Miniprotein binders against q9bqp7. Designs and how they scored, part 147

Target 1, 240 residues: q9bqp7
Amino acid sequence: VPQNWFPIFNPERSDKPNASDPSVPLKIPLQRNVIPSVTRVLQQTMTKQQVFLLERWKQRMILELGEDGFKEYTSNVFLQGKRFHEALESILSPQETLKERDENLLKSGYIESVQHILKDVSGVRALESAVQHETLNYIGLLDCVAEYQGKLCVIDWKTSEKPKPFIQSTFDNPLQVVAYMGAMNHDTNYSFQVQCGLIVVAYKDGSPAHPHFMDAELCSQYWTKWLLRLEEYTEKKKNQ
Key: E = the ipSAE of ESMFold2; O = the ipSAE of OpenDDE; V2 = 0.75 times the mean of E and O plus 0.25 times the DockQ between their complexes.

## First folded at step 11 (miniprotein)

Design xc9 (at its last look DockQ between E and O 0.02; V2 from the best seeds 0.00; counts 0 for: pae O 9.9 > 1.5, placed apart)
Fold by ESMFold2, look of step 12:
Structure xc9 (fold): chain B 240 residues (1-240), chain A 88 residues (1-88)
Amino acid sequence: as target 1 above (240 residues)
Amino acid sequence: SPERLEEIIRKLEEAVKLFEEGKIEEALDILWEVLEELLELIEETGDPELYEILLRVIDAMDLIDYGRPEEAIRILEEAIRRLEELIE
């Protein structure tokens, strides 16, 4: 149990955006600041198992590809992920017809992989939007807030070269989702809150993506784990 | 210690039972705990047999994700046998 518990949900907020919301999804710009990002907190507080698996993966890849080959591989994976997120923002934006974005970007296996998920996504409220938890002092950049099968979710898009049919195989992704959710629910730039999460794992070969829906109870369970990681991070920084 | 090895065996046996019952997510949660305990024991003992058992548990978790639970169960059952031999 965390020493300094804080609620993930805000009782003073509605989970329904009002009817007079802008027709364009929110895109709060990320501001440079001294407070840590969700990604930095998670990177600095990895478990022993996570560190072992990451280092084993790195060494196996370097053995197979060589140092330069591994560097090229990771650069290409990063670029593919970036293109995937750009394509999704374009697809989900009501402004996509103003300028045709790179057609090669929209024609990828990852985009094919998520098509069946996108049919269940509607009511987009935010895209690539910054969140800040003013009390707990962390910041993030969430991918999407939209309805999935009628439930408003923080949605996180991930690419993977391995199948991830179970949320247990997504490492820290659930913590990332709930951290964004908690921040959004306590960020003055947002007038509504979100109680559900969704992780969507897309595949390069176009195979159907795996959705991992997180109801409010599951979000609360992962929120507790996030708070522990944030406390661990804070303690490390006090001792540096 | 023998008590920690016995705990790991108990967890692996529970995970196998859960996989056989189709409770995949619950079983995977247990396997993550097993990885943690094995890593702690490896750091303390340097035992290469524990390291090989760790790698087999990781292989089983991969097989679960690829939809091959029967093969994963066989690997976990062998891991249990290898741990039992370490206790004597």
Scores: ipSAE 0.709, ipTM 0.896, lowest interface PAE 1.1, mean pLDDT 89
Fold by OpenDDE base, look of step 11:
Structure xc9 (fold): chain B 240 residues (1-240), chain A 88 residues (1-88)
Amino acid sequence: as target 1 above (240 residues)
Amino acid sequence: SPERLEEIIRKLEEAVKLFEEGKIEEALDILWEVLEELLELIEETGDPELYEILLRVIDAMDLIDYGRPEEAIRILEEAIRRLEELIE
């Protein structure tokens, strides 16, 4: 049980769109400060299993590609992910950002992969927007807040070269999503709250993406796990 | 300790059962616990047999992700047998 328990949901906020909800998706800039990001917390508190799997994968890749080849590979993966997120932001943004939709950004296997998910996405409220949990003292940049199949969700878009048909195969992604949810629900920059999460795993070959929907109950379960990770992080930092 | 190995066996058996019941997500949760316990034992004992078993469990989990649950089950059953032999 977390020592510093805090609710994921804010009872003072409504899920119903208030008349004051902006017609344009929110894009709050991330402030770089001493506050740890969700990603940093998760990276510094990885389980023994996760560390082992990642190191094994890394060693295997280095053996196959060499050190320089592995660096190039990792850079390419990062770039592909970035481009994918940029493309999604462009697709989901109502403002025809006059930037010539680099047609090339839209011609990716990842974009093809998520097409069937995008059909069920509506009511975009935030894109690439910063969240801060003032009490728990962490920050993050969420990908998207929108309705998926009529449910308001924090949506996290992931790229993968491997199938991830089960939420358990997404490692700490569920924790990331609920961390963003909890922060948003208590961030004064937002007038609404979210009760659901969605992880979308897009594939490079254009095969149908896997949606991992997280209802309020599942989000609450992962929220507890997130709080434990955050406490672990805090303790580790005190000892440094 | 034999007791820790027995607990790992129990969990693997439960995971196999859950797979057979079509409860793949629950089975995967248990397999993650098994990995943790095996890693702890390996850190303590340095037993290469336990390390090989760990690798096979990981292979089984990968096979599940690739939609090959039957092969995963076979691997897990073999892992159980190998663990039982360590207790004897």
Scores: ipSAE 0.437, ipTM 0.787, lowest interface PAE 1.3, mean pLDDT 90
ESMFold2, look of step 11: ipSAE 0.673; ipTM 0.887
ESMFold2 (binder alone), look of step 11: mean pLDDT 89; pTM 0.898
ESMFold2 (binder alone), look of step 12: mean pLDDT 89; pTM 0.896
OpenDDE base, look of step 12: ipSAE 0.006; ipTM 0.252

Design yc1 (at its last look DockQ between E and O 0.66; V2 from the best seeds 0.62)
Fold by OpenDDE base, look of step 11:
Structure yc1 (fold): chain B 240 residues (1-240), chain A 94 residues (1-94)
Amino acid sequence: as target 1 above (240 residues)
Amino acid sequence: SREELWERIFELIEKGDKEEALRLLREYIEKYPDNPLALFIVADLLYDMGRPEEARKVLERAKELAKKTGDPELIYFVELLERLIERLLEELKK
């Protein structure tokens, strides 16, 4: 049980969708402060097993690709992810804010992969927007807040060329989502609350993306795990 | 506990005590024979120890189990190690 319990949901915020469809998604810039990011907290609190397997994967990839090949691989993965997020932001942004859609950004297998998910996405409230939890003292940059199949969700888009080592992607992605939810629900920059999460895994080959829906109950379960990770991070920093 | 055992195994590997780590992993596998991750780690250690033939045998079982569990990430990692083992075996034949 976390020592410093804090709720994921804010009882002061009404679950009523404010009837005003915000015409423009929120895009709050991330302020680089001494405050740890969700990603940093998760990275610094990985289990020994997670660290081990990631290191092993890296070593084996270097053996297969060489050092330069591995650097190229990692750079390409990063670039593809970035371009995918940029493309999604462009797609999900209102037409009036659509800068000239770089048609080249839209011609990706990842974009093709998520098309069936995008059909179920509506009511975009935020895109690439910073969240801050002032009480728990962490920040994050969320990809998207929108309705998925009529449920308001924090949506996190993931690219998968090859299955990323299980250890990073499967266990910590739900934690990342709920961390963003909890922060947003208590961030004064946001007037609404989210109760659901969605992780979408897009595939490079254009095969249908896999949606991982997280209901309020599942989010609450992962929130407890997130709080434990945050406490562990805080303790590690006190001992440094 | 199972968790404590895993922590000890990883500590041993980090310290370079691969033989003791293998012993503990084998004991674990005897108790829990259907753990593809444990089998994968054994194969990986055997590869690091220059025992690619033994690694291959263990990895085959790991691959079969990983496919049964439907863990695509573990399958990918198994396949990566499989390629490395085969490369090493080819080098040793020269």
Scores: ipSAE 0.633, ipTM 0.897, lowest interface PAE 0.8, mean pLDDT 89
Fold by ESMFold2, look of step 11:
Structure yc1 (fold): chain B 240 residues (1-240), chain A 94 residues (1-94)
Amino acid sequence: as target 1 above (240 residues)
Amino acid sequence: SREELWERIFELIEKGDKEEALRLLREYIEKYPDNPLALFIVADLLYDMGRPEEARKVLERAKELAKKTGDPELIYFVELLERLIERLLEELKK
């Protein structure tokens, strides 16, 4: 059990959309500071099994592709992910200033993959926006806050090349979502809160993306696991 | 316990004691013979230790089980290692 329990939801905030809220999505800039990011915490608290699988995957890919081939592969995966997020931000934003790049960004299997999900997304409240939990002392950069099928969610977009693992820590995605949610719900830059999460896994070949909806109960369960990871991180830093 | 044995195996792997890790993994698999991840780790260690024929046999079982469970990430790891094992065995025939 966490020693430093903290609630994921803020009782001083409404969990419902406010009609008077601004129509332009929030985009809080990420500030450099000493406090750890969500991804740093998760990277530093991987299990021995996760570390083994990641390191062996890297070694095996280098054997298969060569060192230069692996560097090119990882750079390409990173660029595809970046392009995907840029395209989604453009699609979900009222700004239409990157017409030529938008055309190239929109010609992607990943974008085709998420089309059916995007039909159910509305009421965008934040895009590529920083969050900070001052009390628990961590930061993050969330992808999107919007309604999915009428439920306001923190939405995390992931790319997958047809059953391939993420380079980092597989299956920590729910922890990322709830960490962002908890930070946003207690961040003074935000006047609203969310109780639900959504993880969308998009595929390079255009196959229909898989949505993984997280209701408030499931989010609370993962929040407890996130708090344990954050405590583990803090203890590790004390012993260094 | 099962969890203690599992943690000990990874502790030995991290320390570089591959022979003892393999011994404990075989004990683990004897008790839990339908664990595709444990079988994959055995095959990976055997490959790393230069024992590709043994690795191939174990990996075939791991592949069968991974497909039955429908774990796409484990299936990916298994298929990557399988390609490397087959290439090594092919080179050894020359």
Scores: ipSAE 0.591, ipTM 0.879, lowest interface PAE 1.4, mean pLDDT 84
ESMFold2 (binder alone), look of step 11: mean pLDDT 81; pTM 0.764

Design yc10 (at its last look DockQ between E and O 0.53; V2 from the best seeds 0.62)
Fold by ESMFold2, look of step 11:
Structure yc10 (fold): chain B 240 residues (1-240), chain A 94 residues (1-94)
Amino acid sequence: as target 1 above (240 residues)
Amino acid sequence: SREELWERIFELIEKGDKEEALRLLREYIEKYPDNPLALWIVADLLYDMGRPEEARKVLERAKELAKKTGDPELIEFVELLERLIERLLEELKK
């Protein structure tokens, strides 16, 4: 149980923002701060099993590819993920939709993979936007806030290949989403809040992506687990 | 005790006491037979011990369980070790 419980939702905020203002999705720039990011907190509070498996994965990749081959592989996977997120931001942005799109940027297996999901996405409110939790002192960069099948969600886009597996695993992906949600709901740069989450896992070969929807009740359950990870991180830093 | 067992297993692997680590891992798998990550660790250790035929058998179970989860990260993790095991088996035929 967290010692300093804090609610994920903000009772002073509407869950329905004014649709006519603004017409462009929010994109709050990420500023380098001394406070930890969501991904740093999750990375530094991995279980001993996750740490062990990550190290074994690294050693097996090096055995297969060689040291230089492994470095090239991880750089390429990182680049593909970056291009995937850039393409999604372009697709979902009304300003980018009015502009000429680079055909090569939009040609990827990952983009093919999410096409059926994108048909259910509308009402985009934020893209690649920073969030900060003023009270709990953490920051993040969320991928998207939009309606999915009529529900306003924090949406997290994931590729099937990772530069660092087990840091954003099935258990950690929901924690990342609710951490962003809690931060957004208590960030003065935002006037509305979000109660649902969506995790979309895309496949390199273009196979249909798998969506994982999280309603408000499920988000609250994962929020408790996020608070425990944040407490663990804070205690580690106090002892260093 | 599950956490304590894993701590002991990881300690033994780090010390290079692979036979004792394998014995404890097999006791764990007997108790929890449908854990694909535990099966992966068994296969990985057997591979390091130069027992790739045994590693292949264990990893086939891990692969089926990983596919049931639909977790692409886990599936690719299993397939990485599978490729290494098959490569070693080909080398040993020579």
Scores: ipSAE 0.612, ipTM 0.889, lowest interface PAE 1.1, mean pLDDT 85
Fold by OpenDDE base, look of step 11:
Structure yc10 (fold): chain B 240 residues (1-240), chain A 94 residues (1-94)
Amino acid sequence: as target 1 above (240 residues)
Amino acid sequence: SREELWERIFELIEKGDKEEALRLLREYIEKYPDNPLALWIVADLLYDMGRPEEARKVLERAKELAKKTGDPELIEFVELLERLIERLLEELKK
């Protein structure tokens, strides 16, 4: 049980969708402060098993690709991910912001992969927007807040060329999502709250993306795990 | 606990005591035979120890289990090590 329990949901915020479809998604800039990011917290609190497996994977990838090849691989993965997020932001943004130059960004297998998910996405409230949990003292940059199949979700888009080592993606992605949810739900920059999460895994070959829906109950379960990770991070920092 | 055992295994591997790590892993697998990750770690250690034939045998079982689980990440992990093992086996035949 977390020592410093804090709720994921804000009881002061009404679950009623404010009837005003915000015409423009929120995009709050991330302020680089001494405050740890969700990603940093998760990275610094990986289990010994996770660290071990990631290191082994890296070593084996280097053996296969060489050091330079591995650097290129990692750079390409990063670039593809970035381009995918940029393309999604463009697609999900109001049409007035679509610059002509974005056609090349739309011609990706990842974009093709998520097309069936995008059909179920509506009511975009935020895109690439910073969240801050002032009480728990962490920040994050969320990809998207939108309705998925009529449920308001924090949506996290993931690219999978080759499945990222299971250990990072499966365990920490849900934690990342709920961390963003909890922060947003208590961030004064947001007037609404979210109760659901969605992780979408897009594939490079254009095969249908896999949606991982997280209901309020599942989010609450992962929130407890997130709080434990945050406490562990805080303790590690006190001992440094 | 299972967690403590894993911690000990990882510590042993980090210290370079691969034989003792393998022993503990084998004991673990005997108790929990349907763990493809444990089998992968065994295969990986065997590969690292220059025992690619044994690694291949263990990895075959890991591959079968990984396919049953349908975890694409684990499958990729297995396939990576499989390619490395095959490369090493080819080098040793030369």
Scores: ipSAE 0.694, ipTM 0.918, lowest interface PAE 0.7, mean pLDDT 89
ESMFold2 (binder alone), look of step 11: mean pLDDT 80; pTM 0.754

Design yc11 (at its last look DockQ between E and O 0.47; V2 from the best seeds 0.00; counts 0 for: pae E 1.7 > 1.5)
Fold by OpenDDE base, look of step 11:
Structure yc11 (fold): chain B 240 residues (1-240), chain A 94 residues (1-94)
Amino acid sequence: as target 1 above (240 residues)
Amino acid sequence: SREELWERIFELIEKGDEEEALRLLREYIEKYPDNPLALFIVADLLYEMGRPEEARKVLERAKELAKKTGDPELIYFVELLERLIERLLEELKK
């Protein structure tokens, strides 16, 4: 049990969608402060098993691809991910913000992969927006807040090169999502609350993306795990 | 506990005591035979120890189980290691 319990949901915020459909998604800039990011907390609190698997994977990939090949691979994965997020931001943004130059970004297997998910996405409230949990002292940049099949979700978009899973992502992705949810639900910059999470894994070959829906109960379970990771991070920092 | 055992195994691996790690993993697998991750780690250690034939045998079982669980990440790890094992085996035949 976390020593410093804090709720994921804010009881002071009504679940009632404020009738004002925000015409424009929120995009709060990330302030680079001494406050740790969700990603940093998760990276610094990986289990021995996770560390082992990642290190072994790296070593094996270097053996297969060579050092330069592995660097290239890593760079390409990063670039593809970035482009995918940029394309999604463009798609999910109001049409007035669509610049003509974005046509090339839309021609990706990843975009094709998520098309069926995008059909179920509506009511976009935030895109690439910073969240801060003031009490728990962490920050994050969330990809999207929108309705998925009529449920308001924090949506996290992931790219998967089948067969090359980005190992870092799968184990801690649910924790990342709930960390963003908890921060947003208590961030004064946001007037609404989210109760659900959605992880969407897009595939490079354009095969249908896989949606991982997280209901309020599952989010609460992962929130407890997140709090434990955050406490571990805080303790490690005090001892440094 | 299972968790404590895993922690000990990884500590041993980090220290370079691969033989003792393998022993503990084998004991674990005897108790929990359907753990594809444990089998994968055994195969990985055997590969590192220069025992590719043994690694291949263990990895085949890991692959079958990983496919049954539908864990795409583990399947990928298994396939990567499989390629490395086969490469090593080919090199040893020259």
Scores: ipSAE 0.549, ipTM 0.875, lowest interface PAE 0.8, mean pLDDT 88
Fold by ESMFold2, look of step 11:
Structure yc11 (fold): chain B 240 residues (1-240), chain A 94 residues (1-94)
Amino acid sequence: as target 1 above (240 residues)
Amino acid sequence: SREELWERIFELIEKGDEEEALRLLREYIEKYPDNPLALFIVADLLYEMGRPEEARKVLERAKELAKKTGDPELIYFVELLERLIERLLEELKK
C-alpha cells in the first residue's frame, strides 16, 4: 500500500466542463522542468521481468534483422506512432476541414483501425495537452480528453507495435492513463476533471482497434498502483 | 510470493544457472498453467540453451494463450521467436 495516499479526483472541481468552454480543445504546452514525467517514472520502475523481456526482445530482433536493420525498424515504428498521434490530433480538431488535411497522414492502417471508435467520440476538450500534478510533482502529455459513448474520458491512443515493448504493456498503459487523469484533475490549467479512461489499441493492418474502457472504480484501483510506482521512483532517486 | 519466485528465476538466469531457472519456471507453470508470458520465457530460455525442438513445443502453447490476451507486443515477440526457432531447426537438418 502507498505510504502517502492522495485522491485521484479533486472535490473542488466539476465533473462536467462548462457549456461556455471554447470550441477549440485545450493544448497546454509541455514545459521542461526538473520533475519527472509519467513515462520516466514507469521506465525507471520496471520489474526485473520487464527489463529481461525488453533486453531479450532487442537481442532477438537484432538476430533477425541485424543491428542496422533493428535501428531502422525501431526508428520506423517510432515514426509511425508519431504520425498516428499527429493524424488523430488533426482529425479531432473541430476547426480543421477534411480537404485541408494531409491525405498521406490520413492514409494509415492505424487510422483505419480506429474509425469505429471515432464514431463514438465527441466533445473533445483537450488534445496533446500537458498536465502537471502540483502536489505529487510529476508531469505528462495526455493524448485526448473527450466523451466516449457519453462518458468523459482521458483517451490514450496506442499503436500495436512499440519501439520499447513491455515498458508500455497492458499493465503500464492503465497506470499511464490514471497518472494523466490525476495530474489533470489537480492542474490549475484545467477547470474540469475526468473520472473515466479509455485505452485504444490500433492495428497496423487496419483491423478494428481494441478499446479498453476504465470506469471510475477501475481507475481508482490503478491509481493506487500508480502511487506505488511514483513512491518507488522517489525512493530510488533519494538513494542516488 | 510470485514476485519473489520471479526475482529468484532472473537471478539464476543472470548468473548462468539456466537449468535451475528452467526448473523453477516449470514449477511456476504447474501453479499457473495459463500464463503465456511464463511459457514464452521458458521457450526463450530453451532456445538460448540450444534446445529449439523443446522451445517450439512450449511456444505453440504460449502462442495460443498470447492471442487470447490481445497483447500485440507479446504476440509479435512470440512470432519473432517462432521464426528464429524454425530457422535454427532448419539449419540443424543440415
Scores: ipSAE 0.501, ipTM 0.839, lowest interface PAE 1.7, mean pLDDT 84
ESMFold2 (binder alone), look of step 11: mean pLDDT 80; pTM 0.752

Design yc12 (at its last look DockQ between E and O 0.03; V2 from the best seeds 0.00; counts 0 for: pae O 5.9 > 1.5, placed apart)
Fold by ESMFold2, look of step 11:
Structure yc12 (fold): chain B 240 residues (1-240), chain A 94 residues (1-94)
Amino acid sequence: as target 1 above (240 residues)
Amino acid sequence: SREELWERIFELIEKGDEEEALRLLREYIEKYPDNPIALFIVADLLYDMGRPEEARKVLERAKELAKKTGDEELIEFVELLERLIERLLEELKK
């Protein structure tokens, strides 16, 4: 059980949608300081078993692809992920204007893969926006806040190459979503709150993306696990 | 404790004491036979030891259990090792 339990929802914040929707999604700039990011907390609290398995995975990928092949693979996965997020931000922003040089951002299997998800997405409230939990002292950069099938969600977009994927599905993806949710719900830059999460896994070959919806109950369960990871991180920093 | 046992197993693998690591892992699996991560690590070790036929058999069990738990990360690890095992078995042919 967390020693310093804190609620994921903000009781001082209205949960009623206002009648006026903003026309431009929020994009709060990320400002680095001494407080840790969500991804840093999760990386530094991995179990020894997780660390071992990931290192063996790297070794096996290098055996399959060669040293240069693995380097090229990881570089390409990083670039594809970056381009995918840029394309989604452009698609979901009503004020974005495409330039001729940017047209190749929209041509990918990943964009085709998410089309059936995007038709169910509306009411975009934030894109590529920083969040800070002022009480628990952590930061993050969320991908999207929008309605999915009528429910306001923190939405996280993931890419996957099949059959030779880069490891993108850690046990920590739901923890990342709820950490962003809790931070947003307690961040003075935001006037609304969210109770749901969505993880969308898009595929390079254009196959239909997998949505992983998280209702409020599931979010609360993962929030408790996130608080434990944050406590573990804090204890490690105190001990050296 | 369970954590100390795993730390010892990983230490033995790192030092190249593969037979002792395998012995400890098999004792663990006798007590906890439905642990897909332990089975995967046995298969991975057997592959490194040049025993791919045994590795394939253990890996089939690990794959079944990983699918039942819905552990997508482990399924990915299993599929990668499976491809490597089959490649090694093919290379051992004439």
Scores: ipSAE 0.467, ipTM 0.844, lowest interface PAE 1.7, mean pLDDT 83
Fold by OpenDDE base, look of step 11:
Structure yc12 (fold): chain B 240 residues (1-240), chain A 94 residues (1-94)
Amino acid sequence: as target 1 above (240 residues)
Amino acid sequence: SREELWERIFELIEKGDEEEALRLLREYIEKYPDNPIALFIVADLLYDMGRPEEARKVLERAKELAKKTGDEELIEFVELLERLIERLLEELKK
C-alpha cells in the first residue's frame, strides 16, 4: 500500500464537459522544472528484471545489426515515432489550425493502422499538452485527450514494428496513462476530468492497430502501482 | 556463434543456473573485453547471486566503458544498479 495515498479522480470536477470548453484542443507547453516527468520516474524505477530484459534485447540487436547498425535502428525508430505523433496531431487538430499538412506525413503504415481507431475518436480536448500534479509533484506530456466510443480518455499512441497483443504485461505504458490521468484531474489548467485510458499500438505494416481500453477500475489498479513507483523514485532521490 | 552464446547465457539465467551463466559470461568477456553491456549483465547477475562486492567491481568497469561509448540508456541502468548494490552493502554492514 502506498504511504502517500492520493486519489486518481477529483470529486470536485464534473465528468461532463462544460459548454464553455474551448472548441480548440488545449496545448499547454511543458515547462522545464526541477519536477520529475512521468517518463523519468518510470525509467528510474525499473525493476532489475525489466533492465535485464531490455539489455537482453539490446544485445541481440547489436549482435544482429552491429553497434552502428543498432544506433541507426534506434534513431530510425525514434524518428518514425515522432513523425507518427506529428501526423496524428495534424489529423486530430481542427481544420482551421491546420498548417499545410505535409501529405508525406500522412502516407505511413502507422497512420493506415490507426484509421479504424480514429473513426471512434471524437471531442478532442487536448493534444500534446503538459499536465502537472501539484500535490504529488510530477509532470508529463500527454498525447491526446478525446472521446473514444463516447468515453473521455487519455489516449497514448505507440508504434510497434511487430504485433504485441500483450503490451500491458511487459511495458509501463498503463502506468504512464494513469499518471497523466491523475495529473490532469488535479491540474488547475484543466476544467474537466478523465476516467478512462486508451493505449493504441500502431503497426508499421498498416495492420489494424490494437486498442487497449482501460476502464475506471483498471485505471485505479494501475494508479496504485504508479504511486508505489513514485514513492520509490522519491526515496531513491533522498538517498542520492 | 556470438549470438548463440548469448542465447545460451540468457537461457541459463532464466532457468536459475547462475553459476554456469557466470562462467560463460566470463569467457565471453575475455574474448570481448570492451563490451559494457556484458559487464553490466555480469554485475547484475552477481548482485542477484548475493555477491555485491564482486558486482561493484565489475560495475565500475561497465560504468567507465558506458561513459566512453556515450550510451545514455546504459549509463542510467548502471547508475541504478550501483545504487542498489550500495544499498545492499549498507544493509549487510548492519
Scores: ipSAE 0.019, ipTM 0.318, lowest interface PAE 5.9, mean pLDDT 83
ESMFold2 (binder alone), look of step 11: mean pLDDT 80; pTM 0.746

